# VH-VL binders against Thymidylate kinase (dtmk-1): the designs that were tried, part 36

Target 1, 218 residues: Thymidylate kinase (dtmk-1), of Caenorhabditis elegans (q22018)
Amino acid sequence: MATDQKRGLLIVFEGLDRSGKSTQAKRLVESINKKSTESGDASSSPSAVLQAFPDRSSSIGKLIDQYLRKEIDMDEHALHLLFSADRFSKNQMIRDNIAKGIDVICDRYCYSGVAYSLAKGLPEQWVRSSDVGLPKPDAVLFFDVSPEVAAQRGGFGEERLETATIQQKVAAVMPTLRDDAYWKTVNADGDLDSVEKNVFRIYENLDREKPFESLEKI
Short names: E, the ipSAE of ESMFold2; O, the ipSAE of OpenDDE; V2, 0.75 times the mean of E and O plus 0.25 times the DockQ between their complexes.

## First folded at step 15 (VH-VL; framework fv_benmelstobart)

Design y6 (from w6 with heavy chain S31H; at its last look DockQ between E and O 0.85; V2 from the best seeds 0.84)
Fold by OpenDDE, look of step 15:
Structure y6 (fold): chain C 218 residues (1-218), chain A 120 residues (1-120), chain B 107 residues (1-107)
Amino acid sequence: as target 1 above (218 residues)
Amino acid sequence: QITLKESGPTLVKPTQTLTLTCTVSGFSLSHYGVNWIRQPPGKALEWLGVIYSGGSTNYNAAFMSRLTITKDNSKNQVVLTMNNMDPVDTATYYCARKGYYGWGDYFDYWGQGTLVTVSS
Amino acid sequence: DIQMTQSPSSLSASVGDRVTITCKASQDIYDYVAWYQQKPGKAPKLLIYDASNLETGVPDRFSGSGYGTDFTFTISSLQPEDIATYFCQQHNSYPWTFGQGTKLEIK
């Protein structure tokens, strides 16, 4: 790392389906890149990349996608491991971008994977161990949406995990994964612009001088 | 019901170490950070430090050299240890829970506080 | 450290009056300001966080506004039970810092 260049940030968006996290993650990336372009100095203004998990365009992600679309069945353990593998497949990419001063914005990360598996009743110790060693986020933006607001948002019910029962279980599990040192809970009931502003303020307050670390536990 | 309660000595001699315990109920220390804040008589509040749900700590730099915060999740207890106490450290000491939403630490639930007097 | 300069240090008002307290930050802290009420001999009570978000259970006569460096806390209609010292606090950057307080009395 050049002595004077600040590292990139790893920011993870987590939350239930219809929480608006995906939209906001995209908006954040766009906002960061827009500012970078306007400044004319790539060294002074960070750029960002968006990474969704699962990466449904990858070989691993395609298998996951088939499962989610109910095209194939899969052992829950195998599925969990595939999600982990999908994340690890991007491990080097994330680290490389961070080292270059490029921000990596993730739509979902290991916490969703763990939460869903736990909700399905898989062994806790096993589930929490598979993602150890992944890059540690500088911030987890957890989108907290009320059930009433979530229900008003379209697109629910097409995928295997888009059931009320599963979502309720995941909602109950997710808080157990929280470390409030770097988890930031975002009220996701607000309008898009308000939430975006909130997300951006959090982003601007993150410390780029802190050491970049790996997850030692989940 | 969410509660925090400070306990420990109310009188400390100069140069001695203060140990305070915050016992919490109604929530888990594995989910919420707990902060220590003090208030000298008739003066403003001063933040001392925090231990987060994951066990990491952060201290006010003014006290870092003599302040330690630990916790036992199973006992629902957070412990503050402050070395080399001075009469200037006389204050009501509070433990307070970290707020749930947003950035940074604001404090949504407080203990009743315990007055600690440092005197010979 | 971020300094929070609170004004006024004390004020007296009548029941039903609109009361305004201000807090100025030494640097831009967006909307990361909390307001507390402290009654004599009691611990502070959270009223507002993120400059304008009312804490659950707090009466709606309490409100907050501001962004950047200048923040305002308002009681729309002062009640007898509102006699207390009020504090602002920034939750933008370590260390967390408080205003010096405003002692509110009723005439």
Scores: ipSAE 0.860, ipTM 0.928, lowest interface PAE 0.5, mean pLDDT 94
Fold by ESMFold2, look of step 15:
Order: sequence, then structure tokens, then C-alpha cells
Structure y6 (fold): chain C 218 residues (1-218), chain A 120 residues (1-120), chain B 107 residues (1-107)
Amino acid sequence: as target 1 above (218 residues)
Amino acid sequence: QITLKESGPTLVKPTQTLTLTCTVSGFSLSHYGVNWIRQPPGKALEWLGVIYSGGSTNYNAAFMSRLTITKDNSKNQVVLTMNNMDPVDTATYYCARKGYYGWGDYFDYWGQGTLVTVSS
Amino acid sequence: DIQMTQSPSSLSASVGDRVTITCKASQDIYDYVAWYQQKPGKAPKLLIYDASNLETGVPDRFSGSGYGTDFTFTISSLQPEDIATYFCQQHNSYPWTFGQGTKLEIK
């Protein structure tokens, strides 16, 4: 029998390194799937899936991974387009899951790609144009963490884009991409459990009745 | 120092169009949405509408047939246009910045407000 | 539209008193309530968002609680400068709506 199944949500997690966003993305997917099982749903399909960008296991993502690990060098324009191609390689999977009622939780998206390329000084109009046409997120959860809290959470990264200088430039650029119609800033200074509760409340209140759209600008 | 300031006429005649300008300082309109709210004398505050940092708008259905909100990021200005004013539209009009964290629109900074009287 | 019913409409208290103001929403709004202070002739000032989150620079004597439909705003020890009208506002769903306000006076 045909049912009026509500569509899935596309939710994007963005933030600087050590913001806790990746942990929170995993927790949200786990929480959605746990509550689905507790509701007595006998479905063999998950209610939410996690998609990290770049996908370092794909052919495109393997090239990106080699660049990030300093194993190869690459023209910055080519790199930007490879990051964009990596996202577009998941375009149909995202749309198909949304149509089936499956939430897609992305760990990074085009906002990271644009912010890093702008931080490197690439031409703004060109940088902003390559991801137009990707699925539009229902929400971008931007994880805002103070420098002092971020410093307590980890160590220094060794990959090409993990330097303090690059992170500072990205932090200065990222606010220029904000659209507070659908970006939700998450205060990430709290403990992981309190941040998780805030994230879940935002998730529960997102509107599934709104049409699913494509990005027309970034 | 974050400030918002409403400016425009304080007296309009019935049927005329009201135009108010909100001039902002200490933040960018490309980063924060701005809402318009009014308070009729002795009554509760009424939300009119919002323009978000990306330029999209949302209007209270009660006013949307005669309400337009626009902005010029370069001039730090948000403009409210409200057609066909009536004496019941007499109120203090505020612009207010959308809060940074969390869900929905709450208003972390407000302009001082401007009283608009609609009378012959 | 979500109605926010605020009580009391006015209140007199002494310096040092604990003051409590309530808002009831006409439907479940999670914790998406903000509280404002407005002094005569001045702009409203945000005190609390998300029912309990104190805005930066707001004194600790102000607090809020609640979830669902019933919300409470408290001043733990009233100060002379707290004379104002206080408003609740729901930020769950369009249109954003406000309580009628509570005028607080020092007796």
C-alpha cells in the first residue's frame, strides 16, 4: 500500500578542525537509527546515513587523500574541481535517499570546499560556481568553538590543510558563506552530551514538508 | 559595538505607503538576518517579517500582501515598505538582529524604535 | 499562530525578593522561548534564549526554565535597576509571537 512517507532531510555539519562536528555527526546518525529501531520499525534499511566529504576511498577521493598527505602536488584549480567532483559523485545517492525518507548527514560539504579555496586566494566567482546544482541542505549545522576549548581537544594535524595559518584564513572566510535562513550555529564549547542534545532538538524541528531544492548560489 | 537605528517619517496619512530604513553598525548584513517588529500603543509586539543574510525573506501572513523588506549590504541598510497604511498600523516600529545560536529567530540587538502615527 | 500567555500582567516586589514570571504556549515549542527586558522609552534587551541560555553580559540573578508549553523566568534577588517590563517570545515557528508583558515595579 502506498503511504505518505515524509522525505528525508539533508543535514550538513561544518566547522573548523577540532570543533567536535565529526563526533556529533556520528552521534546524530546513531540516535536517528536507534530511535527508528525502538519505534518497532521492521525495516532492514537505516533511517539515516553518514556521508563524509571527501570520500577518501573512491578514485577521486584517493587523489585528494594523496594531496592531503603530502604525497603529491596539484594545481589548486584542479584540486578545487576534484573536491567538487567528489561531492557530485554522491549527488544521486543523496537525492535517492531523501526521496526514500532516509536522512543524509554530511560531514563537510561545499562550504568547506569553497572556504578553503577562497582562503588560498582563488578567484571568488569561479570558486563559488562549481558546486551550484548540488542538493540544498535543509540545515547547515555550523560548529562554533572557542580557541581555548578547541586547543584542549586534540593535537596538531600533519596533513596539508591542517596548519594554524590555513585554519585561521578559513575561519575568516567561513562567515562570508553563512545564510542564517538555514545555517544553524551550534555552540560547541559545551560537553559532548549537551551539544548532542542541542543538535537533536534542531534535527527534530526541521520541516520535512518544505520542497527539496538544489543550490542556486553559494 | 552593535547598533541598529530606524529612520523615516513619523506621520503618514491613511492609504499612503510607509518606508522605514534600518541602518546597522558593528555587524554585516551578509552575516546576520534582520527582523522588523512593531508594537501598537498598549499592545503586544507583532513580528512583521525578516530578511536573512542570504537575501531570502519571510513575512507574517497577516501583512504579507502589503509588506516588502529589502536591503543593501554595502550601505548597511534594511528597508521596510508597507503599503496602504491605516490608523490601526500606528505603532512603534523596531528592527532587530537575528540571534547567532540555535533555532529560529530571537532578537539579540534591537533598534531604539520609531513611532509611526497614521492619521489625517 | 502560537499564543504566548504571560502572567502576571503586573507585579510589585521589594529589593532582594525572588520574582517569578510565567509564559504558557498554546502548543509544544520545545525550549524555544526567549525573554526580554524593556525599560520605559528604551529598546528591548535580550536576557535569555532557548528557555535557559543566558545571553552574554546578563547577570546571573536572571534565569529561565521550561520545556514544552510551560516556561518560567526568575530574578533570584531583585535589584533597583530591574524595574522594567518583561516579555516572553517563542522562536519555534513562524510567525514569531510575544507575550503581553509583565510590568515589574519595586514597592
Scores: ipSAE 0.826, ipTM 0.910, lowest interface PAE 0.6, mean pLDDT 91
ESMFold2 (binder alone), look of step 15: mean pLDDT 94; pTM 0.951

Design y7 (from w6 with light chain Q27E; at its last look DockQ between E and O 0.92; V2 from the best seeds 0.86)
Fold by OpenDDE, look of step 15:
Structure y7 (fold): chain C 218 residues (1-218), chain A 120 residues (1-120), chain B 107 residues (1-107)
Amino acid sequence: as target 1 above (218 residues)
Amino acid sequence: QITLKESGPTLVKPTQTLTLTCTVSGFSLSSYGVNWIRQPPGKALEWLGVIYSGGSTNYNAAFMSRLTITKDNSKNQVVLTMNNMDPVDTATYYCARKGYYGWGDYFDYWGQGTLVTVSS
Amino acid sequence: DIQMTQSPSSLSASVGDRVTITCKASEDIYDYVAWYQQKPGKAPKLLIYDASNLETGVPDRFSGSGYGTDFTFTISSLQPEDIATYFCQQHNSYPWTFGQGTKLEIK
C-alpha cells in the first residue's frame, strides 16, 4: 500500500574542484535537518543525509583515496570500476532513505566519474555503461565556477586529479553529460550565502511526487 | 553564432496537422533544450512545450492531447507537430533555447518566428 | 497555472526618463522571473532572468528586482531604441507563463 508519505529526494552536487559544491552540499543538509528539528514533527518535515563519493571511509573508497593521494598506481579502467562500485555500494542505502522520505544529498555522483574517465581517454560507451542502474537524481546541481574564482581557493594540486590539464578536460566533458531536464546550473562565483539561498530555492521546488527512477543511461 | 530558425507551412486548414521544424546552429541539441512558444497577433506569448537535451519532453496541458515535440540531434532539428488545428491557433510560432542557468525554463535565444494562419 | 499580471498595459515616456514595469505572480515564485523585450515584427529578446540577472550583452540601464509575488523591471534612462513591448515570464513552475505585456512608446 503506497503510504501517502512523500518520498525523499536524491540531489546530486557536481562541479569541478573548488567550485564550492562540497560546502554547499553540507549546508543544504544542515539546513534541511535544522528545519526538521524546529518543526517538531519529524513526519512532516524532511530530513537529509550527506553522501560523498568516493566514500573514503569505505574499503573501496580507501583504495581510491590511496590512488588520489598518489600512494598507489592503478589502471584507469580499474579505477573507473572502483568508483562505480563505490557508488553502487550505496545503492540500497540511497533507495532505503528515499523510501523513508529522507533526502539524500550527494557530493559528486556518476557524472564526475564518467567525466574524469572520458577526460582520460577511456572508451565512451564503456565508461557510460558502468553506472547504469544507479538511482536517478531528482536534480543535479552543477556548480559552474569561473577559473579565476577557482584559482583563488586554496588546496589545489594536492591530489592526483587536481591538475589544470585534467580539470580543463573534465570541464569540457561535463556539458556533454548534461540533461537539462534535471540539471540545474548554479553560478558558483557568488558569495556563499547567495549560492546557498539559490540552492535552497531549487531544493524547495523539487517535486516529491514524481516516481523515483533508476538511471537508464548516462 | 547561435541561431534558431523555424520552417514549415504558413497556411493550414482547419482540422489539419501543423508540422514545424526548428533548425539550430551554434549549439548542440544534446546540451540544450528547445521550447516552442506561440504568439497570436497582438496577444501575449504562450508556452507550448519543450524537448530537453536528454530527449524528455514536457507539454502545456492545454495542448498535450494534440502536441508532439521530437528532435534529431544529428540534424540539429526539433519538430513540432500539432493536430486538429483551428483558426484560434493562428499565431506566430517560435522555437527558443532554454537558458543555461538556474531553475526552470527561460529563453535566451529565439528564432525569428513563423506566422501560421489557420483558415479554410 | 501561475498567472502573471503585468502593469501597465501601455506606457509613454520621454527619452532619459526612468521607466518602471511591474509584474505580479498569482503565487510565490521566489525570484524566478524573466523579462523580455520585443520590438515590432521581431522575436522577444531576453533581458533579465532570475528577477535581477542581466543577460550578457544587455545594457546596464535595464534592471530587475523582486522576490515572491511582486517584481519590477526598470529602465533607468529610456533610449529611443527601447521602443518595444516588454514581457515578464515566470520560470518557476510548469507551464511557463507570460505577462500580458507592456507597450512602451516614446513621447
Scores: ipSAE 0.835, ipTM 0.921, lowest interface PAE 0.6, mean pLDDT 94
Fold by ESMFold2, look of step 15:
Parts: C-alpha cells; structure tokens; sequence
Structure y7 (fold): chain C 218 residues (1-218), chain A 120 residues (1-120), chain B 107 residues (1-107)
C-alpha cells in the first residue's frame, strides 16, 4: 500500500552576503518545526532541518573555512572542487530526509559555488559541470537586496569572499544561473518580519507531489 | 529598453498549423521566462503557456494537445506552434515576460500583439 | 481552474472621480493578483502585482488591496488618459486566469 506521507521539500536560500538569507533560512526552519509541535506531532524527528554550505564542521568544510578566514591559500580550481565535494558529501542525507517527509532548507547551494567561480574567471563549462547530479531544489529563494540596505546589516568584509569587489562580480553573474521555473526572487529590502511572512507563504504553496529530481544542468 | 514583438501569418485556414515568433530585446531568455497569451475579439485574455529561462514548459490543459513552445536563446526568439487551428482560435496573440519578484507568473512586459484570423 | 469574477463589467465616471473595480477569486489565492490596463488597440500594461505592489513607473493614483478571495483596484482621481479596460489576473496556480475586464469610460 502506498504511504500517506508526502515527501519533504528541498528549498535553497541564495543571495549576496548580508541579504538576510541566513536569518530567513533559520526563521523558516524554526517556523516549520514550531507549527509541527503545536499541531500535536509527537515525533522525535524534526519536520525541517537547516543545512548550511559549506559545512564548516566536516573535514572538507574545515579546509574551506581556513581559506575563507584567510588562514590558507589554494588554487581556485581546487577550491571550486572542494565546495562541490562538500555539497556532494550531503547528497544522500538530503535525499533520505526528503524521502522521510523532512524538509531540507539549504543556506547556499551550488548556485553560490558556480557564481563565485565564474566571478573569478574560471572556465564556464568546467565550473557549471561539477555539481550536476545534486538534488534539484523545489525552489531557490533568491534574496534581492539593495546595496544600501545590505550595507546596514553588519559582518561585511571579515572573510575572503566578502569584499565589495567580489560581491559586485557575483551580482553580475548570478542572473545567468537563474531558472525562473523554480527560482523565486524575494524582495529583501523590507523589514525582517515582512520578508519572513512572504517566505513562509512561498513555502506553503510549493508542490510536494511533483517528482523529486536531480540537477541535469546549472 | 525591454521589448517583445510577435511576428507570423495574420491569416490561416482551419486545420492549418499556426507558427508565431516572439523576438525579444533588452533582456535575456536565459534569465526570464516568456508566456503566450491570446485575446479573442471582445473576450477575456486566455493564458496558453510558458517557456521558462531554463527551458522547461507548462501549457494550459485546454490547449496542451496542440501547443508547443520552443526557444533559441542566441536568436532571442520564442516560438509558438499551435496545430489544428479553428475559427474559434481567432484572436490577438501576445508574448509577455514573466515578472521578476515573488510567486507565479504575472506579465511585466508585453508585445504589441498580432491578430490571427482563422477563416476558410 | 481558478475563476476570477470581475465587477462591474463597465462603468462611466467623471474626471476627478474615485473609481473602484473588484475581483473575486473562486478560491483562496493569498495576495497573488495582478491588475492590468489595456487601452484600445494596445497591449495590456501591468499596473499592480501581489494585490498591492505598484509596478515601477505607474502613477500613484492607482492602487490595489485585498487578500484571500476579494480584491479591489482603485483610481483615486480619474484622468482623461485612464480610458481603458482594466482586468485582474490571478498568479497563484496554473493555469493563470484573467477577469473578463471592466470597460472604463469618461462621462
């Protein structure tokens, strides 16, 4: 007999640094899990999990973290492949959670990896190929924020990839990765609560009956 | 500036296939989806279908069996093909760009439209 | 399919009047309603999306409101150039559907 359990959703949050995406990803996970508890679901498993990329706690992620903190240098091709390997190290975990009806909210994904490498001038076909085969998001929530609002939000410039120069190049590249069949642009200039409400409305409206797929191109 | 322009035949006979081309400028088909919508004379607009920036399509079920939308990003062209035309298909046909923000498809820029008459 | 029932089908008003047009959706569509202006012989022009978000370059005399199933479009002070047919469109679910339009005339 077919199970009644609907699959989980893979939802990816993308955007430039200080776009508010990380805050909103956390709030969405908290909101989903809060509603699950309030509705009387006694399961010990969460209804949603947060997965940030890179996973700075893994072996691969620790190397990436050292690079981002300016503690080491490495070849840009090697770095690109480390970011891709970091994502693939979570491939089965993502697929398993989706199959169990658990939503996976990713803070960054392959679109960040591709955008940064293209911004650095690495060969386009090579850059776009390494993440093919990852789980395809049900939605990419792309946080669009004005430069002025982004500048107000603090934390900018601490890490290697947080310079204004890199962010400008990434902003120019990101539109080339957009697929508006499943990318949803979020106006992130509003206050946090208004943006959160809009994000949750998008989440509620996503189709769990659509087949879960793998990326064939990026 | 952003423009869309429909081109193709203005008169077709019943049972013939309609082919319309939407030529776009000021934006990339690799970034924005393009929808086809028609307006029969004196009647409400009808959505026909969309091709998204990544190449996937979605069609109104009422037309799905005879409708195909394709594109060529390098030529800035989106092509509507509609088989087995009938006099009830007489309408002005528009192509329109999918809006940037939020959920679903609303249409922020439209072509001028082309009237297609289906008559013996 | 989501039905969009628009009211009235036509209206006449004087320059300077406040004009109100409504759309009712056959099911809850949140605020996913767009409003268009179509002048005679021309393509539709987007005025509003998400029920109340004014598109860039649209005069502020145009506004929209509503949530759920009941939506309102308002012209605060009618101008001669506002002669057009106005219609709503839901952008919640496929297929995207339109109201039948409201023909606006100047008295």
Amino acid sequence: as target 1 above (218 residues)
Amino acid sequence: QITLKESGPTLVKPTQTLTLTCTVSGFSLSSYGVNWIRQPPGKALEWLGVIYSGGSTNYNAAFMSRLTITKDNSKNQVVLTMNNMDPVDTATYYCARKGYYGWGDYFDYWGQGTLVTVSS
Amino acid sequence: DIQMTQSPSSLSASVGDRVTITCKASEDIYDYVAWYQQKPGKAPKLLIYDASNLETGVPDRFSGSGYGTDFTFTISSLQPEDIATYFCQQHNSYPWTFGQGTKLEIK
Scores: ipSAE 0.836, ipTM 0.918, lowest interface PAE 0.5, mean pLDDT 91
ESMFold2 (binder alone), look of step 15: mean pLDDT 94; pTM 0.950

Design y8 (from w6 with light chain N53H; at its last look DockQ between E and O 0.90; V2 from the best seeds 0.85)
Fold by OpenDDE, look of step 15:
Structure y8 (fold): chain C 218 residues (1-218), chain A 120 residues (1-120), chain B 107 residues (1-107)
Amino acid sequence: as target 1 above (218 residues)
Amino acid sequence: QITLKESGPTLVKPTQTLTLTCTVSGFSLSSYGVNWIRQPPGKALEWLGVIYSGGSTNYNAAFMSRLTITKDNSKNQVVLTMNNMDPVDTATYYCARKGYYGWGDYFDYWGQGTLVTVSS
Amino acid sequence: DIQMTQSPSSLSASVGDRVTITCKASQDIYDYVAWYQQKPGKAPKLLIYDASHLETGVPDRFSGSGYGTDFTFTISSLQPEDIATYFCQQHNSYPWTFGQGTKLEIK
């Protein structure tokens, strides 16, 4: 009897630095898991896992982390491929969780990778091809933050890619990657609680009955 | 400046096919979805369908069997094709851009609309 | 399909009056409601989305509220240029659906 078990959802958080996406991704996972625990029925309420990209705890992610912290230099093509490899290293994990009905929440995904590489001037066709075959998100939550609000938020400037010039270029590229069939733009200028509520509403409206697909293009 | 403009025949005979073109400017079709909405004279608005920035489409089930929406990003054009037109399909037809924020489709920019009359 | 029941169908008010229009959804749609202004012979203009978010460039006298099934559109002080038909629209689920409209006239 094919247990009518609904699949998990793949939800991706994208946005510029200081957009608040990481905080909100964590909050979403916590909220989902809290509800699951309270219901007492794992079959009726989904659980969620958080996956950040890059995974700085992995072998590949550690290399990326060294670059980002300005400890090593790297060819931009090599860096792009390492980011892609980092994502693909989690391909099976994502698919397995989705098949089990577990939601996978990603802090950044292929869109950040592509946007940054394009912003750096790498060839467009090449950059957009490397992540083809990854799981297709059910939703991309793009956190749109105004420069004024972002500037008020701490932690900017410590990493290699945290420069105004790079951020501006990435901001210009991101809209070109959007598929508004599953991209949802979140106004990130609001307070944490308001943004959280908005994120959760979007989450609740996602369709779990749609076929789970792979990315054919980026 | 963001603009949408509908063009096509304003008179269609019953059972014939309607073809309307929406030409857009001020934004890219690769970044925004475009919806088709119609309004019979003196009546409420009715959503027909959408083509999203990635090229996927969704239709109102009431029209799915006879409605097709396509686009050419390079020409900044979206095309509506509706088969087997009937006098009941007489309406002002609008193309409208999908809103930027949040869930679902609301419409932030509209064409001026074109009145299509179905008559023998 | 989600039905949007708009009330009233028509209303007349004086300049400076507070005007209220309501829209009721046939099911819970959170705050996913948009409001449009349509002047005679013109295309609809977006005023509000997500029940309460004012579109850029829209005057502050326009506002919206509601969550779930009951939604309200308000003009705090009616102006002569506000003569139009107003529509609610749900953007929660396919197919997108509109209210029947409210024709607003000035006395």
Scores: ipSAE 0.859, ipTM 0.928, lowest interface PAE 0.5, mean pLDDT 94
Fold by ESMFold2, look of step 15:
Structure y8 (fold): chain C 218 residues (1-218), chain A 120 residues (1-120), chain B 107 residues (1-107)
Amino acid sequence: as target 1 above (218 residues)
Amino acid sequence: QITLKESGPTLVKPTQTLTLTCTVSGFSLSSYGVNWIRQPPGKALEWLGVIYSGGSTNYNAAFMSRLTITKDNSKNQVVLTMNNMDPVDTATYYCARKGYYGWGDYFDYWGQGTLVTVSS
Amino acid sequence: DIQMTQSPSSLSASVGDRVTITCKASQDIYDYVAWYQQKPGKAPKLLIYDASHLETGVPDRFSGSGYGTDFTFTISSLQPEDIATYFCQQHNSYPWTFGQGTKLEIK
């Protein structure tokens, strides 16, 4: 039957800046779409899409981009809510793609937003509450890389949240957000091609029969 | 130093409820899941269930109707409750930490185990 | 449930020998196999996960290989302290399942 397509997967890539997560998210999307084409599927629809957060091209994302490039300042509570709003602006797009059988690969998600705001000392309950109701990931691939390796990969300190000091504070907070029922830790210190292979194996093994859910807590 | 230690009764009567406590040190239950595994004398290990760092659980279907796993992160304790014990449930019971990397549950640190004998 | 069939059930070897133990999974589990050492009266100790990844602090005489359904565990040069029972375990799908073990004896 033409409508018996299994649902898509929501897969979230998290990790410190320069952990290789963005490269690996892009590689995963490319691998999924390449294998779909090689299997003889001539469809014009992709099998996977990449969604980075923040989306710097939207109205919300332009404000976030100005902040990250040090062009403007804003209250930390306002910034937290803008990041959360940026994610919710994609809520329906994510759910629609999943229903169509299209995988959504997110480069960052609410875990980044919560971790950075907690690292800055904002109230924990308030920080965790704003993203409740977003789609729940089928997996969070957390890229574990040493801060030294991440700092040496280039681009260090060019944007507001990319300094080694901020990254260290985020690394200290991130374990409190981990739920190893669906978080999968990826060792990212090594060769990009071997990491890509491991990421794809995790992807292939995810359960599409499980109901798609919303986050009830973070 | 990462440690896990099982404590509780070593003798229960048939039909009674077994309660075992796993006390952990050197890691946080908010970051790592803990599994319960048992080993009947002279037999292969059997996985019973897990409680993950976020609090969700999964149980082996063979034991699911009798099994509950709970935890208290602030006390570093994971508790196994198994109802309606039978002599075939005689085994050494272990708690074990879920490994950090990759897919699925493999067990990187184990408690010393506690032998539970079920007899009249 | 995924069955893990381990061979042999027991093995006798001399110090310095190469020792090989196998596990066969009842279905494809990629490389999601762990290997454990269990000494008499003690808990299992993790040696290997993901078929070939040596756990930190485990001597390099221990190794593993395999993909799909057929997996091999090797001790390159047997030492007296390696007397133990060795188990494979699949970590691909619930419920997590173990091989029945291989009892390793010296001589």
Scores: ipSAE 0.820, ipTM 0.914, lowest interface PAE 0.6, mean pLDDT 90
ESMFold2 (binder alone), look of step 15: mean pLDDT 94; pTM 0.950

## First folded at step 16 (VH-VL; framework fv_benmelstobart)

Design z1 (from w6 with heavy chain S31D; at its last look DockQ between E and O 0.95; V2 from the best seeds 0.82)
Fold by OpenDDE, look of step 16:
Structure z1 (fold): chain C 218 residues (1-218), chain A 120 residues (1-120), chain B 107 residues (1-107)
Amino acid sequence: as target 1 above (218 residues)
Amino acid sequence: QITLKESGPTLVKPTQTLTLTCTVSGFSLSDYGVNWIRQPPGKALEWLGVIYSGGSTNYNAAFMSRLTITKDNSKNQVVLTMNNMDPVDTATYYCARKGYYGWGDYFDYWGQGTLVTVSS
Amino acid sequence: DIQMTQSPSSLSASVGDRVTITCKASQDIYDYVAWYQQKPGKAPKLLIYDASNLETGVPDRFSGSGYGTDFTFTISSLQPEDIATYFCQQHNSYPWTFGQGTKLEIK
């Protein structure tokens, strides 16, 4: 009996550092949950959970975190696989939440992993294959920020991958990974509230009746 | 410079199949979706369908049974095939690129269009 | 399907005049409206997307506004080169639909 219950949505936030994606992802989750609480109707008002990648609180994420903080060195292939493993470790959680009608909002996903590895010069076919089988996002919100605006935002340079060179290379690679069937490019140069409104409109227009799928390619 | 150009027959007989090719330059079909839109003489624009950068397609339900859109990224070509043409299908046919920002499909670059007349 | 009702169907104005065209959607489509200019024998040209975002290279005399169901396209000072038919289009949901068009002539 096909339970009349609409499935949850998988929404992925992607973009360069300082694009504001993390802040907006959080705000989206808060907004969804606030509405759910106010409506009192669990069937008509979805709830949402936030999942960041990497999950720096997990065993795998901790290793990644050590690398990012320059505490340890790691082979680039190993690092790539750890990022993939980190995502796959949440595979069941994502699928379970979606099946329950709970929206999963991801701060970064497989596209960042692939983009960074490609930027570092790892083999393309290999890099693009490791995340095949993960849940396919209903939407990728790509935060496109101008270099000028990004430079005005603080906190750059503390982690290993926060270099101008790496960021430039990633910026060049990321757009090549897009599928404009479900990628939505968000102008991230605007003020926080304007961007939030835009994100929410996109969210409201997503189709919950489409089959939930796995990534066949990246 | 970004360009799109439609090519194909300009005269089709009733019940025959129309095949149009859109050749693009200045951008990659792996990066952008391409839409087909037609305009009957003196009438409004009508969206037919789209093939996105990843190869997925979506069609206007009014044409779904007759319309197929395919592409070859390596050739920079998108092909529209429409079966069982009728005089009512007489129109200028455009291919147009999907806009980059935001939700949904708006069209930022257009071909010049090709007039297709359906007549016996 | 979402219907886009455009008005007026035709308009005549003088050079320098302010011109306003409206488009009404059959349902709430937020700000997902594009506006096009089509000159005779030419393909449409994108002027505005997301109701108010001016496309790159488009003169600033063109503007758009609206949210929900009512949208407005404005030319602040009409120029001779602006003779064309203008179309609105919703990019909220499939199928994408256009208004009927407004033919703009200069007196």
Scores: ipSAE 0.734, ipTM 0.897, lowest interface PAE 0.6, mean pLDDT 94
Fold by ESMFold2, look of step 16:
Structure z1 (fold): chain C 218 residues (1-218), chain A 120 residues (1-120), chain B 107 residues (1-107)
Amino acid sequence: as target 1 above (218 residues)
Amino acid sequence: QITLKESGPTLVKPTQTLTLTCTVSGFSLSDYGVNWIRQPPGKALEWLGVIYSGGSTNYNAAFMSRLTITKDNSKNQVVLTMNNMDPVDTATYYCARKGYYGWGDYFDYWGQGTLVTVSS
Amino acid sequence: DIQMTQSPSSLSASVGDRVTITCKASQDIYDYVAWYQQKPGKAPKLLIYDASNLETGVPDRFSGSGYGTDFTFTISSLQPEDIATYFCQQHNSYPWTFGQGTKLEIK
């Protein structure tokens, strides 16, 4: 009753490597914050923040980074749980920002974690269960890019999970995680500016009055 | 080949409950939402509701008190139940698949439709 | 509810003519408009979504444009097989709503 602030939105960007999703996530955060300052918002806090997963700057994330850079090896179950732990280490930060009216834009989330572990052949129910209880996104923007366009956009296969074999398996698995009540498929074959406009329109149309929920299943 | 097909009674008496089944093939109900839309004779199409791939539903407020949509993914079936039918509910009823890209629901594949007549 | 007002309700044109149908939304819906073709006794067929995106397999003589509240559907060169009723649908917000349709006839 004492507050007139609308809650923040949790928006997740998912897609294969070189889909343009990371660039678009950064552009969305920048656009939200630019429009906020242009409207005369005097708040000392940003209107949106970017959260990449894994967070390679954290203690958990540095261990994951060593694995991805081929510096260490580990059991696939342990790796899956480390990715999940990395996400849960941000659980309260996400919820606090949403409560304060700050949008949280995630570059990857539990859907990446599940898709990669399923692609490696880990047990499906176990893989899907570890992230239950994370905040539920208001939307998942899934960036759908053709292989031809993805190949034109840069380097390929430098890190452990970037091989053609893993990417093919992830591409087959990722669609099985879709719930089209809140997943929005973005055609990422267009130029970056046209994709950016589409992403921003989706953002503007999201419902802030809907209750903020936790994931009950993946 | 993507298909949707409506089945159920074509004649219903006032106050009775209508049950229509949409049987789908060529895609999975775990991947795509399915909408119900009707067209009264000589009038515009009316959206009734949707069941999404994850199982959540949304209904047109004009019908929500008497309308239920359910599904069984393993049977490839979506079921519309509409209570307390009235002659004004006479229409062709369609099920349709939610489009893949973008925002909101537009309908990329439709069933052939089934005419439901409500009369004494 | 968002009302979609379509014009004209009926239209006669010759083969080869450019045909234009308009649709007005009662509020801003960005470009979230779909267009459908419905032949007598048949289900609607999706032609266009997002105001201008042509569905796969739809001939390129069909096009759409518009943003905000005013939307246009065009057949650049009318063919005999294009006789049908055409209607718009907004996909911006619940409930999804449709225009009343435009009956297109060959004269």
Scores: ipSAE 0.810, ipTM 0.907, lowest interface PAE 0.7, mean pLDDT 90
ESMFold2 (binder alone), look of step 16: mean pLDDT 94; pTM 0.948

